# VH-VL binders against q9umr5, part 228

Target 1, 268 residues: q9umr5
Amino acid sequence: SYKPVIVVHGLFDSSYSFRHLLEYINETHPGTVVTVLDLFDGRESLRPLWEQVQGFREAVVPIMAKAPQGVHLICYSQGGLVCRALLSVMDDHNVDSFISLSSPQMGQYGDTDYLKWLFPTSMRSNLYRICYSPWGQEFSICNYWHDPHHDDLYLNASSFLALINGERDHPNATVWRKNFLRVGHLVLIGGPDDGVITPWQSSFFGFYDANETVLEMEEQLVYLRDSFGLKTLLARGAIVRCPMAGISHTAWHSNRTLYETCIEPWLS

## First folded at step 11 (VH-VL)

Design wb24 (framework fv_dargistotug)
Fold by ESMFold2-Fast, scan of step 11:
Structure wb24 (fold): chain C 268 residues (1-268), chain A 122 residues (1-122), chain B 106 residues (1-106)
Amino acid sequence: as target 1 above (268 residues)
Amino acid sequence: QVQLVQSGSELKKPGASVKVSCKASGYTFTDYAMNWVRQAPGQGLEWMGWINTDTGNPTYAQGFTGRFVFSLDTSVSTAYLQISSLKAEDTAVYYCARNHRFDFPWYYFDYWGQGTLVTVSS
Amino acid sequence: DIQLTQSPSFLSASVGDRVTITCRASQGIRSYLAWYQQKPGKAPKLLIYDASTLQSGVPSRFSGSGSGTEFTLTISSLQPEDFATYYCQQLNSYPTFGGGTKVEIK
C-alpha cells in the first residue's frame, strides 16, 4: 500500500517532536510504516554533519532495501541538510518524495538564541572567525553557517554545505549529482514567520547576497550551473514549493493545516 | 577489471615540456575523479591535485600551479598531466590515481597507474 | 595544510613479528586517515581507510586504529610479502602523506 516514511529530526531535537506528525500520517494514510530515526538526539545533534550522514545512512539502508516501491523522507530543519547529503552519497536510494521541512538549504546567517548559547560572546557579524576554523567545523551549526559578507571564507572552509551544494568542487560531485537526481519529488516547505531560519528563503534555496538582499533559487549560481541538479529537477517538474505564513520554527511538524497542504499530497 | 595504464618514461632537457597520459578502463571514466601524485627519487608521496573527469575542472595543490596542467579526453577515457618549463627538481615518478567512489567527501585512492618516470637532466 | 609525522622512519623485523607503525597529525582529523603499502618500483596499494576499515582483498593481519591526532597501523604476523614502505594519508582536507615507514627484513 503506502510507501514507508523515514523522518530525520533537527538541531537539539528527538523523535518525540514528531508525535503529531505521526498521528496525522496514520489518520490520512493508515498502515504507513513510519520510522523516526533516534540518532544524534539532543546535544549529539551538534556532531559534525558528515558524521551524522554516516550514521543515518547505516540506519536507512535496510529500510530502503525492504521497500522496493520506494520510500519518502521527511526531514526537519538541520535534518533537511542531512537528507540532502544522504540522497547524494547513496548510489542505491529509492526515495520518491523528499520533504524538506524548514531547512536552511543555502545556509544560516542569523543571530539566534541557539547560537548565543553555544557562542555567547559572538555576534552574527563575527561568528565567521569561529565557524570557519577547523575547530568550528566540528560543530554541525557551523557546517551550514553562511556569512554573506565573507563568502570566500565560507567557500574555502565549509566542510559540508559548500560541498553538497556544489559551491566548491569535489571529486564525488558528478556521482552525488547523479544520485540526487534520482529523487522523485523535492518538496520545499518554509515561511516568513519561522523566526529561526535566517533568511527564511534559505528553505527554498534563496539566500543573501553581499548586501543582504535575498536572491531566489533561480538567481543562485548553484541553480544556474546545475551544480547538484536543481535546474534539472525544476525542468522535470519535480520541485514543489509550499510556503506558509504564521508558523514558528518548532511548529512545522505539529500543524495540521501545514500537514494537509504541504505534506499529505506527497505521501503515496 | 579497473585498470589505469600510463605512458612510458621520458627523458627531457631543462626548459622542455612533457605530457604524461593515463588511460582508464573497466569503469565509467566520468564517475570518478582522477588525481596526480608525484614521488621524487628516494622521497615520499606528494599530492599534486585532481581533475573532475565530468567537467574537466582541475584543482591544483599550492606548489603545482602555473607550469602544471591537468586535462582529459573523455572519448578515450584518458587523463593528461602536462609540465612546461621543466626543471631538474621535476624529476620524479608521476602517478595517476582514481578517487575512491566512497559515500563521503574523502580524498583517497583505490587504483593507481603504474607510474611514469620523468627525468630532467642537461 | 595538515602535516603527518610517521614513526619510526625505518624498522627492521623478522617474519612472524608484530609490527606497529604510528602516524601523528598536526591537527584533529577525526577518523579520516588511510594507509598505503608501496613495494620497490611499484605504485602504492590502499590497505585501510577511515582509520580502521580494511580495503577489500587486504589480509586480516593488517589493522588500523586511532582517531583525532594519533593513529597506528599494525601487522599482527609479518609475512615475506609485507616488506615494503608504508604511508599514512589524511582525508580531512586536501590530501597530505606521512614521510613513510620502511619495513626491512632483519
Scores: ipSAE 0.582, ipTM 0.807, lowest interface PAE 2.4, mean pLDDT 91

Design wb25 (framework fv_dargistotug)
Fold by ESMFold2-Fast, scan of step 11:
Structure wb25 (fold): chain C 268 residues (1-268), chain A 122 residues (1-122), chain B 106 residues (1-106)
Amino acid sequence: as target 1 above (268 residues)
Amino acid sequence: QVQLVQSGSELKKPGASVKVSCKASGYTFTDYAMNWVRQAPGQGLEWMGWINTDTGNPTYAQGFTGRFVFSLDTSVSTAYLQISSLKAEDTAVYYCARNHRFDLPWYYFDYWGQGTLVTVSS
Amino acid sequence: DIQLTQSPSFLSASVGDRVTITCRASQGIRSYLAWYQQKPGKAPKLLIYDASTLQSGVPSRFSGSGSGTEFTLTISSLQPEDFATYYCQQLNSYPTFGGGTKVEIK
């Protein structure tokens, strides 16, 4: 029998977006219990990410408790950052596969319709003035805004991503790393045609340097210092990279070929 | 059972130095950060900073840089606070306190040492 | 730096009384507040975190409420061992404490 699957949605999203994913899982793994969490839907997805982590943690605890053989997480877009934090703050999680579906794991630095909706007159070059303020850090999207031209401000002001990536020290860093390392598999999915996640390599822990040249995961200080366990996971053979071209941001959870190639193999 | 046991009271003259110890037991020392909090006689609580027990890296609150040094010896599960060039205004009870773990990115303290009174007078 | 103001700074109460202590923050801190109890000559003890969550082993007569800038610690039926000084603390990155509220026996 198959382990239960927990699905965490993204920015301005809801459980309804995953109807096709549910169909695919039912076809290939009939009998799988899939729970799509109905928390922080729509505009509530703008709430600070630590607030979302707290709420999602309360929701996943009873699901994990009922599944002693383990669970799988499928976490889409912003939801992948929520799941990163869940795995770090839960000293008792039993997650086998963590499937990160086009999530900005090293942050976001690019103009999107979501940013223009919230900050209509701001360009990516000026958004640091808003996001790295106390007011800006009350919005989820600012929690993972990573301006490569103002790295000093990012490191000092980011209340979420800089901490969870170990880029700024925190009293919980050691235990967060220990907890995260219990994950069975870290499955990273993303691609160049996403159109929202910028740079798209952020989904694979790559990111811009100060010249906006993308450096891949193995060249990041986060990896080199093994700040939360990426180097350890890679050495263990637990990191899976599954890039796919031709998929837009809102299509990752509704593309059959993507599902069969990148998701299906990890749903034991 | 978790315990934090601090060294005994100290009476020092201005300009001297003092080293306060905090010995931990009942848990894995390197899994929890250690904080220092002081309380001047008749006053409230003042957070001084913390030390990462895994890496040894200290972080100091504003006003506690320079003369104050956090260090540790993991082989004996002990954290230290050293104060140099002591002034009368340093007279206080100094507490070590363990950062609560396995939760959100909050600074709050689940276990405290019994306190060490440092008195600076001529 | 987030400043916390406690009121009252002192109150007298009898065993069995309902006691209420208030903590006000200089800016919004959501539910990121803890309460500590300190008895004379002893270290503080954590009572409540996340504004309303009781620490393991703390009696149910203690409760916390509030969000944003105004928070309350309530002791529903004061016991002899509850005569102490109470401190609030914000839980953001660098902690600050309120001035304390001393609860004395009448």
Scores: ipSAE 0.623, ipTM 0.827, lowest interface PAE 1.9, mean pLDDT 91

Design wb26 (framework fv_dargistotug)
Fold by ESMFold2-Fast, scan of step 11:
Structure wb26 (fold): chain C 268 residues (1-268), chain A 122 residues (1-122), chain B 106 residues (1-106)
Amino acid sequence: as target 1 above (268 residues)
Amino acid sequence: QVQLVQSGSELKKPGASVKVSCKASGYTFTDYAMNWVRQAPGQGLEWMGWINTDTGNPTYAQGFTGRFVFSLDTSVSTAYLQISSLKAEDTAVYYCARNHRFDMPWYYFDYWGQGTLVTVSS
Amino acid sequence: DIQLTQSPSFLSASVGDRVTITCRASQGIRSYLAWYQQKPGKAPKLLIYDASTLQSGVPSRFSGSGSGTEFTLTISSLQPEDFATYYCQQLNSYPTFGGGTKVEIK
């Protein structure tokens, strides 16, 4: 009946965070098989994103293989970047809806308690010194640090985000684009009251220019060049934007109105 | 099935130019990047860089900028390596090699051309 | 860039012997290492990638192990066709190769 749902958590997170989401899905789509992946929990979420992609890929392969009708992905925060990469690296994925819950799709440039825990004396203007070093790139949060004042360093040093966004060229770019384009729907969710994702428009592929003015998705080079398929998906009618005010970062997976408005319609 | 066939050996004088070809067959040419690797006589393998076969954009390893040019002709599924102002130290077997695994951001090579010996002598 | 050091540079062994080749990286590369076999006058052939994953068609007597900075290629029972030079290559950044290990059958 209903396609299986695979859930990928975020930074310093675990499967327990999704108990309300599972309740909502069970109420509206009874019988749905929901798998919340218990990989890279808690502090293990700091491991490099490519390591996480490899582990999550091994976990999703048998789930997708058993669901010829397709699956849905619900990916929260940092998990949305993992899912972005999964869709690009899997030449055989059968994902219908990819639901991205407040994920920094163009990167992060903002002070947060998570960064202060790792780098207590660093301000956002100075994190490029740490994050764009080889040592810094061993931490997941640095894999999507995007300093708009040091875009040259981001492009050269980002081992993850610059590659999956097609901002730096890679031997696999063409096949990653073809793989990503097989997704049925890209459902983008986020909002101005998140408080962690900075700028919040990063969840919708918007981001700061060098003057810290937010440029939306359609003004980004990655969109204009169609580097990994955003322009093609938008033209196909496959991108859904669902912004919602009043939701803090840790509440996206536990707000009933958010679920009913932005998630429920895409769980066939 | 997948094959990379390179042009024949070349004997050149210092200061000359050479253009080595690598013709691909058995797969969609533009789906896989092409790398160049050289091996001087009796020495090990040295990666020179790669070219994006879809866009034509080359990336060179340090030490292979300036005199070395990667190009392609997608209509005949062929990649080219051109070396200008040849020096004796350029004497080597030059290999083209296809980038392997699209499921990770790794640079490694699943299919190789047979190699083209370029000898530079006066 | 990342340097790879192979040892030994030369090895002589008899058919049926277990042979071990080591590759050391100048910095951590996780499991992102490949092994190639090159026979005289031929192009290299991929044997192993991701430190321990055997390429399809490669005999099971070849195995790889290691992570971080220390890696090993093992041939459990050397055969006459295994006469070759073996190279490690890191996959973590722009490719670099080890210096090679030449295996001669006694």
Scores: ipSAE 0.733, ipTM 0.871, lowest interface PAE 1.3, mean pLDDT 92
Fold by OpenDDE, second read of step 12:
Structure wb26 (fold): chain C 268 residues (1-268), chain A 122 residues (1-122), chain B 106 residues (1-106)
Amino acid sequence: as target 1 above (268 residues)
Amino acid sequence: QVQLVQSGSELKKPGASVKVSCKASGYTFTDYAMNWVRQAPGQGLEWMGWINTDTGNPTYAQGFTGRFVFSLDTSVSTAYLQISSLKAEDTAVYYCARNHRFDMPWYYFDYWGQGTLVTVSS
Amino acid sequence: DIQLTQSPSFLSASVGDRVTITCRASQGIRSYLAWYQQKPGKAPKLLIYDASTLQSGVPSRFSGSGSGTEFTLTISSLQPEDFATYYCQQLNSYPTFGGGTKVEIK
């Protein structure tokens, strides 16, 4: 039998968004038990990411316990960060494939419809004033806001991304790295036509430098320092990068070609 | 079982230095950060900072920079607190304490050393 | 830094009494609060974390409640071994402690 699949949605999403993905999985891997976690839907997805991590952990623990052979995670958009954090804090997870589906793994720095909805009067260049405040950090989007022009504020004020990245040292960094390294494969999916994740390379742990030049994963300090295990994972062949053009952000979970090329191979 | 055993009481003169040890056992030393907490006589608890037991990187709380140095000897699962240029106001019990949980970036203290009294007197 | 204010600083009670100690934070800390017990000449002992979760081995007469900025530690029926000083501690940021509450024999 196939390993169970757990799906974590993104910002303002619900389980309904993944109806096509469920169909694809059922067709190619009949009998697979797929659980789309219906937590923190809609506006509730704006809750602090650590709160979400706790909620999702509570939901996945029973599923993992019933699947001693292991499980697969498919985590979309913001959900990809939730899942990475989840795997960092769980010392007993049994995740075989962690599929990060167009997630801002290295953070977000761009004006999008999502940002305009939450911060209608804020521009990308000024959002740091809000996001790096205690009040701002109560919103999920600010938890992974990564302003390349205000690195000091990011490192000191980011209560989520800077910590799970090990960019700011904390008491559990060593254990979190150990836990994350339990994953069998890290499958990174994204593409240049996403339109939301900014830069789109963030889905592959690329990101802006101080001049807004996009650097690749291997050029990032988190990789060079192996702060949470990326360098180690790459060295043992556990990282898969699957870029695809022509896919908008809201279509990553519904595109059949994307599924067959980037997702299906890792559900066995 | 988890244990933190600290070195014995110290009596020093002003201007001298002291080095307190905290030996850990019963768990993987490098998996848990070590904290230091000060308590002056009849006073409350003051968090002094923590040291990453894997990397050796120390972080000092406000008011505990300069004369206070955290260090490690991982080969014997021991953390050290060194205080230089001792002052009368440094008279206190110093505790080492282990962080409690993995599931959050912040921490409580679940295991403590028995404390080391450092007395600074002329 | 987040300041924690405990009240009262001193509390006189008898065996069997219900005792309540309050801890107020200068800003919201969700449920990221712990309670410690310290007896003379001994290190603090963790009693409660996450505002209301009992540490393993702690008697059920101890309970914690609260969220945001106001928290309480309750001892439902004070026992002889409970006379001690109690501290609250927050971990929403770098750790800070309350000033302590000494529970004394009446």
Scores: ipSAE 0.359, ipTM 0.735, lowest interface PAE 1.6, mean pLDDT 93

Design wb27 (framework fv_dargistotug)
Fold by ESMFold2-Fast, scan of step 11:
Structure wb27 (fold): chain C 268 residues (1-268), chain A 122 residues (1-122), chain B 106 residues (1-106)
Amino acid sequence: as target 1 above (268 residues)
Amino acid sequence: QVQLVQSGSELKKPGASVKVSCKASGYTFTDYAMNWVRQAPGQGLEWMGWINTDTGNPTYAQGFTGRFVFSLDTSVSTAYLQISSLKAEDTAVYYCARNHRFDHPWYYFDYWGQGTLVTVSS
Amino acid sequence: DIQLTQSPSFLSASVGDRVTITCRASQGIRSYLAWYQQKPGKAPKLLIYDASTLQSGVPSRFSGSGSGTEFTLTISSLQPEDFATYYCQQLNSYPTFGGGTKVEIK
């Protein structure tokens, strides 16, 4: 039988967005138990990411306990960052495949419709003034705002992303790395036509340098220092990269070709 | 059993140096950061900073930079606190403490050494 | 840095009494608060973390509550072994401790 699948949604999202994904899984892997976590929906997705991690953790513990053979995670957009932290804070997780659907793993730096809704008069170049304040860090989107022109402020003020990426040291860093390394496969999915995740290569641990030139994962300090285990996972053959063009941000969970190419092979 | 065992009390003159040790057992030393906390006689607790036991990188609280040095010897699972140019106001019990469990970004301390009294007196 | 103010600084109570100690933070710290017990001549012992989660091995008469800026430690039925000083500690930034509350059993 197939391992259970746990799905974690993204910003301003809910479990309803995954109805097509569930149809695809049932079609290719009939009998799979799929749980779409119905927590921090809609506006509640703006709550601080550490608060969301605690809530999702309480929901996944009993699911993992009932599945000694292991589970798979499918984590969409902002949800991919929640899952990153879950894997680090759980000393007893049994996750086989962690499937990250277009998640800003190195952060976000771009003017999008979501940001314009929340901060309609702000340009991306000035958002650091809000996000790197104590008040701004109470909003999930600011927890992964990564301004490449103010990297010192990001490193000092980010209460979430800089810590889980090991970009700023933390007393739990070693045990978080050890826990994260228990994952079987890290499946990274994203693409140039997403239109929201900026740069789109953030989904593959690439990011802007100070000149807004994208440097890929292997050129990042977090990889070179193996801060949370990326270099170890890559050496182990546990990182899968699956880029796909032609898919907008809200379509990653409802595209059959994407599912068949990038997700289906990792649902044992 | 997790244990943190510290070195014995020290009596020093102003201007001298002291090195306090904290030997860990019962767990993987490099999996948990080590913190230093002091307590002047009859006073409250004051956090001094922590050291990453895997990398050796120290972080100091304000007021503990310069004269205070955190170091390690991982081969014997021991953390050290060195204080140079001792002043009378450094008289305190110095504790090592292990950071709490890892299921949140917490600096709570779950196991403590028994404390080392450092007395600085002429 | 974040300041923690404990009240009272000292209290005297009889065995069997309900004791409440408060801790106020100078700014919001969510639930990032711990309580420690320190007996004379001994190292502190962790009682409660994340404002309300009891550390394993700690008697159930100890409980914590609160969030944001106001927190309480309650001992529902004071025992002779509870003679100690109690400290709160926060982590919404670098750790800071409250001034302590000395509990004396009369």
Scores: ipSAE 0.437, ipTM 0.762, lowest interface PAE 3.6, mean pLDDT 90

Design wb28 (framework fv_dargistotug)
Fold by ESMFold2-Fast, scan of step 11:
Structure wb28 (fold): chain C 268 residues (1-268), chain A 122 residues (1-122), chain B 106 residues (1-106)
Amino acid sequence: as target 1 above (268 residues)
Amino acid sequence: QVQLVQSGSELKKPGASVKVSCKASGYTFTDYAMNWVRQAPGQGLEWMGWINTDTGNPTYAQGFTGRFVFSLDTSVSTAYLQISSLKAEDTAVYYCARNHRFDIPWYYFDYWGQGTLVTVSS
Amino acid sequence: DIQLTQSPSFLSASVGDRVTITCRASQGIRSYLAWYQQKPGKAPKLLIYDASTLQSGVPSRFSGSGSGTEFTLTISSLQPEDFATYYCQQLNSYPTFGGGTKVEIK
């Protein structure tokens, strides 16, 4: 009866993190087939995002093939970027709701414990030296590092985010946009108390300008140029924005109120 | 059946200009980027750049700015390469080539035009 | 620019021989490598992409391997129609081609 749900985890994460989400879905939509993809877990989540997209694509193809009425995606943190790319590279996806849980859709520019663990002597102001090198682009976190003070380097060196956002042109851009536009609903979730995603408005396609002033989605060139379809989706009524205060980064997939407010309505 | 058909050979004097065409059929023209690749006599393949067939925006490889212009006529599914102020060293076979896949962030060239020989001599 | 070095630049072989061509990149390119075959007077033909994936319609005697900086194209049992020039191509940055390997009749 209910469409199957596919869950994609985030950085340094695994399928175990979603046990509460699975309980919530089972309570409100009993009989839903939920598949939490057990790929690129833990330290393997540091592999380049295009490598992760390829692996997750192979895993979702048979699930989508078995569900001709469509599937839903729930994609957490870094996983939301994987799902963005999946929707663009698959010319035959049948995704109804793409639910993005606190994902840095316009990139990340902030000091976090994950960054300190990986690059202990680096500050957000100097990470561009590592991330925008060929070596740095072999790490997933650098694939969506977006330094607003070195936008020229970001545009030239980002092997992933600048391409899927259409900020640097790519031969596949037109087909990627066409494929992404087949999604039924883009459900964006995030909030000011996340503590990891910086700026938190990145989860809603907002981001810093060169003065670190946040500009919202409708002021972004990506939106204004309709580079991958955001303006078209918004005009179609297909974008849902669900901000919620009081939720830390590791709690988006285990908060009942968040689930009932932002996720449950989109799991037909 | 995907086909890329190029215009015929050209013999030009130094200083002249030439416009090579590449007509696509068998697929949606705007879904795939078009690349240009040059091969001088007895030499290897040299990528010149590509053009976004939806937007018309060209990207040129180092060494192919200025005299080389990529353009389109989407109404007839045709890409063009124009070379101005021709020099003897421009003598080469010029190929148009379509991107292989529309997924994953790479482009390999799956379909090629038959090539257009441009000879520049006095 | 990433430079690709092919070796050998030419080789002489007989029908039935196993032929191996190497392509070395000046920096890591993951699996972003393709192999093309070009016969005299004709356009190149895609044989292999993503280092090891055989293009539809290409005979199974062709295979590719490698990742990072060293790649090989192997023809397990050379046929008369395989005498041609072979090129590798990368796209970890803007596309560049190797210098080519001409496979000639012994």
Scores: ipSAE 0.364, ipTM 0.742, lowest interface PAE 4.9, mean pLDDT 90

Design wb29 (framework fv_dargistotug)
Fold by ESMFold2-Fast, scan of step 11:
Structure wb29 (fold): chain C 268 residues (1-268), chain A 122 residues (1-122), chain B 106 residues (1-106)
Amino acid sequence: as target 1 above (268 residues)
Amino acid sequence: QVQLVQSGSELKKPGASVKVSCKASGYTFTDYAMNWVRQAPGQGLEWMGWINTDTGNPTYAQGFTGRFVFSLDTSVSTAYLQISSLKAEDTAVYYCARNHRFDYGWYYFDYWGQGTLVTVSS
Amino acid sequence: DIQLTQSPSFLSASVGDRVTITCRASQGIRSYLAWYQQKPGKAPKLLIYDASTLQSGVPSRFSGSGSGTEFTLTISSLQPEDFATYYCQQLNSYPTFGGGTKVEIK
């Protein structure tokens, strides 16, 4: 039988968005128990990411406990960051495949419809004034705002992303790394036509330098220092990169070719 | 069982230095950060900072930069606090405290050393 | 720095009394607050973390509540061993402690 699959949605999203993904899984892996978590839906997705991590953790504990052979996580957009934190804070997770669907793993620095809805008069160059304040850090999107022109403010003010990436030291960094390293496979999915995740290479742990030139994962201090285990996972053969062109941000969980190429092979 | 055992009391002259030790046992030393908290006689608790026990990287609270140094000897599971150029206002009980491993990694202190009284007088 | 103000600073109570101690933060700290008990000559002991989560081994008569800027520690039926000084601590930034509330026998 197949391992259960737990799905974590993204910003302004809900379980309904995954109806096609559920159909694909049922077709290729019939009998798989798929749980799409109905937490922090819609506007509640704006709540601070650590609050979401706590709620999602409470929901996944009994699912993991019932599956001694392990589970798979499919985590979309912002949900990929929630899953990153879950794997680090849970001393006893039994996740085999962590499938990250177009998630801003190194952060976000781009003007999108989501950002314009929340902060309609702010340009990306000025959003650091809001996001790196105590008030701003009460919004999930600001928890992973990563302005490459104000790296000092990001490092000091980010209450979430800088910590889970090991970019700022944390008392639990060592145990978070050990916990994260228990994952069987880290499957990274994203692409240039996403239109929301900026830079799109953030889904693969690439990000802008101060000149807005993208540096890939292997050039990041996070990787070089092995802050939470990326270098160890890559050496183990546990990191899978699956870029695909032609897919917009809201289509990653509903594209059959994407599913067959990037997701299906990792659902045992 | 988890234990943090600190060195004995010290009586020092102004301008001297002191090194307080905190020996951990009953757990993997490098899995938990170590904090330092002081308490002046009759006063409340004051957080001084913490040290990453795996990397040795210290973080100091405002007011504890310069004269205060956190260090480790992982081979003997011991954290150290060194205070240089001692002043009368440094008179306090100094505690080491292990970081509670809560989900988000906040600074809750689950186990404490018994405290080391450092008295600075002429 | 986030400042914590505890009230009262001193409290006289009898065994069996319900005791309530308040802690107010200078800015919102969500649920990032802990309570410690310190007996004379001893190190502090963690009672409650994340505003309301009881530490393992702590008696159920201790409870915490609150979020944002106002928090309370309640001891529902004070016992002889509960006479101590209680401190709140915030974790929304570098840790700071309240001034303490000394609970003495009446």
Scores: ipSAE 0.557, ipTM 0.797, lowest interface PAE 2.5, mean pLDDT 91

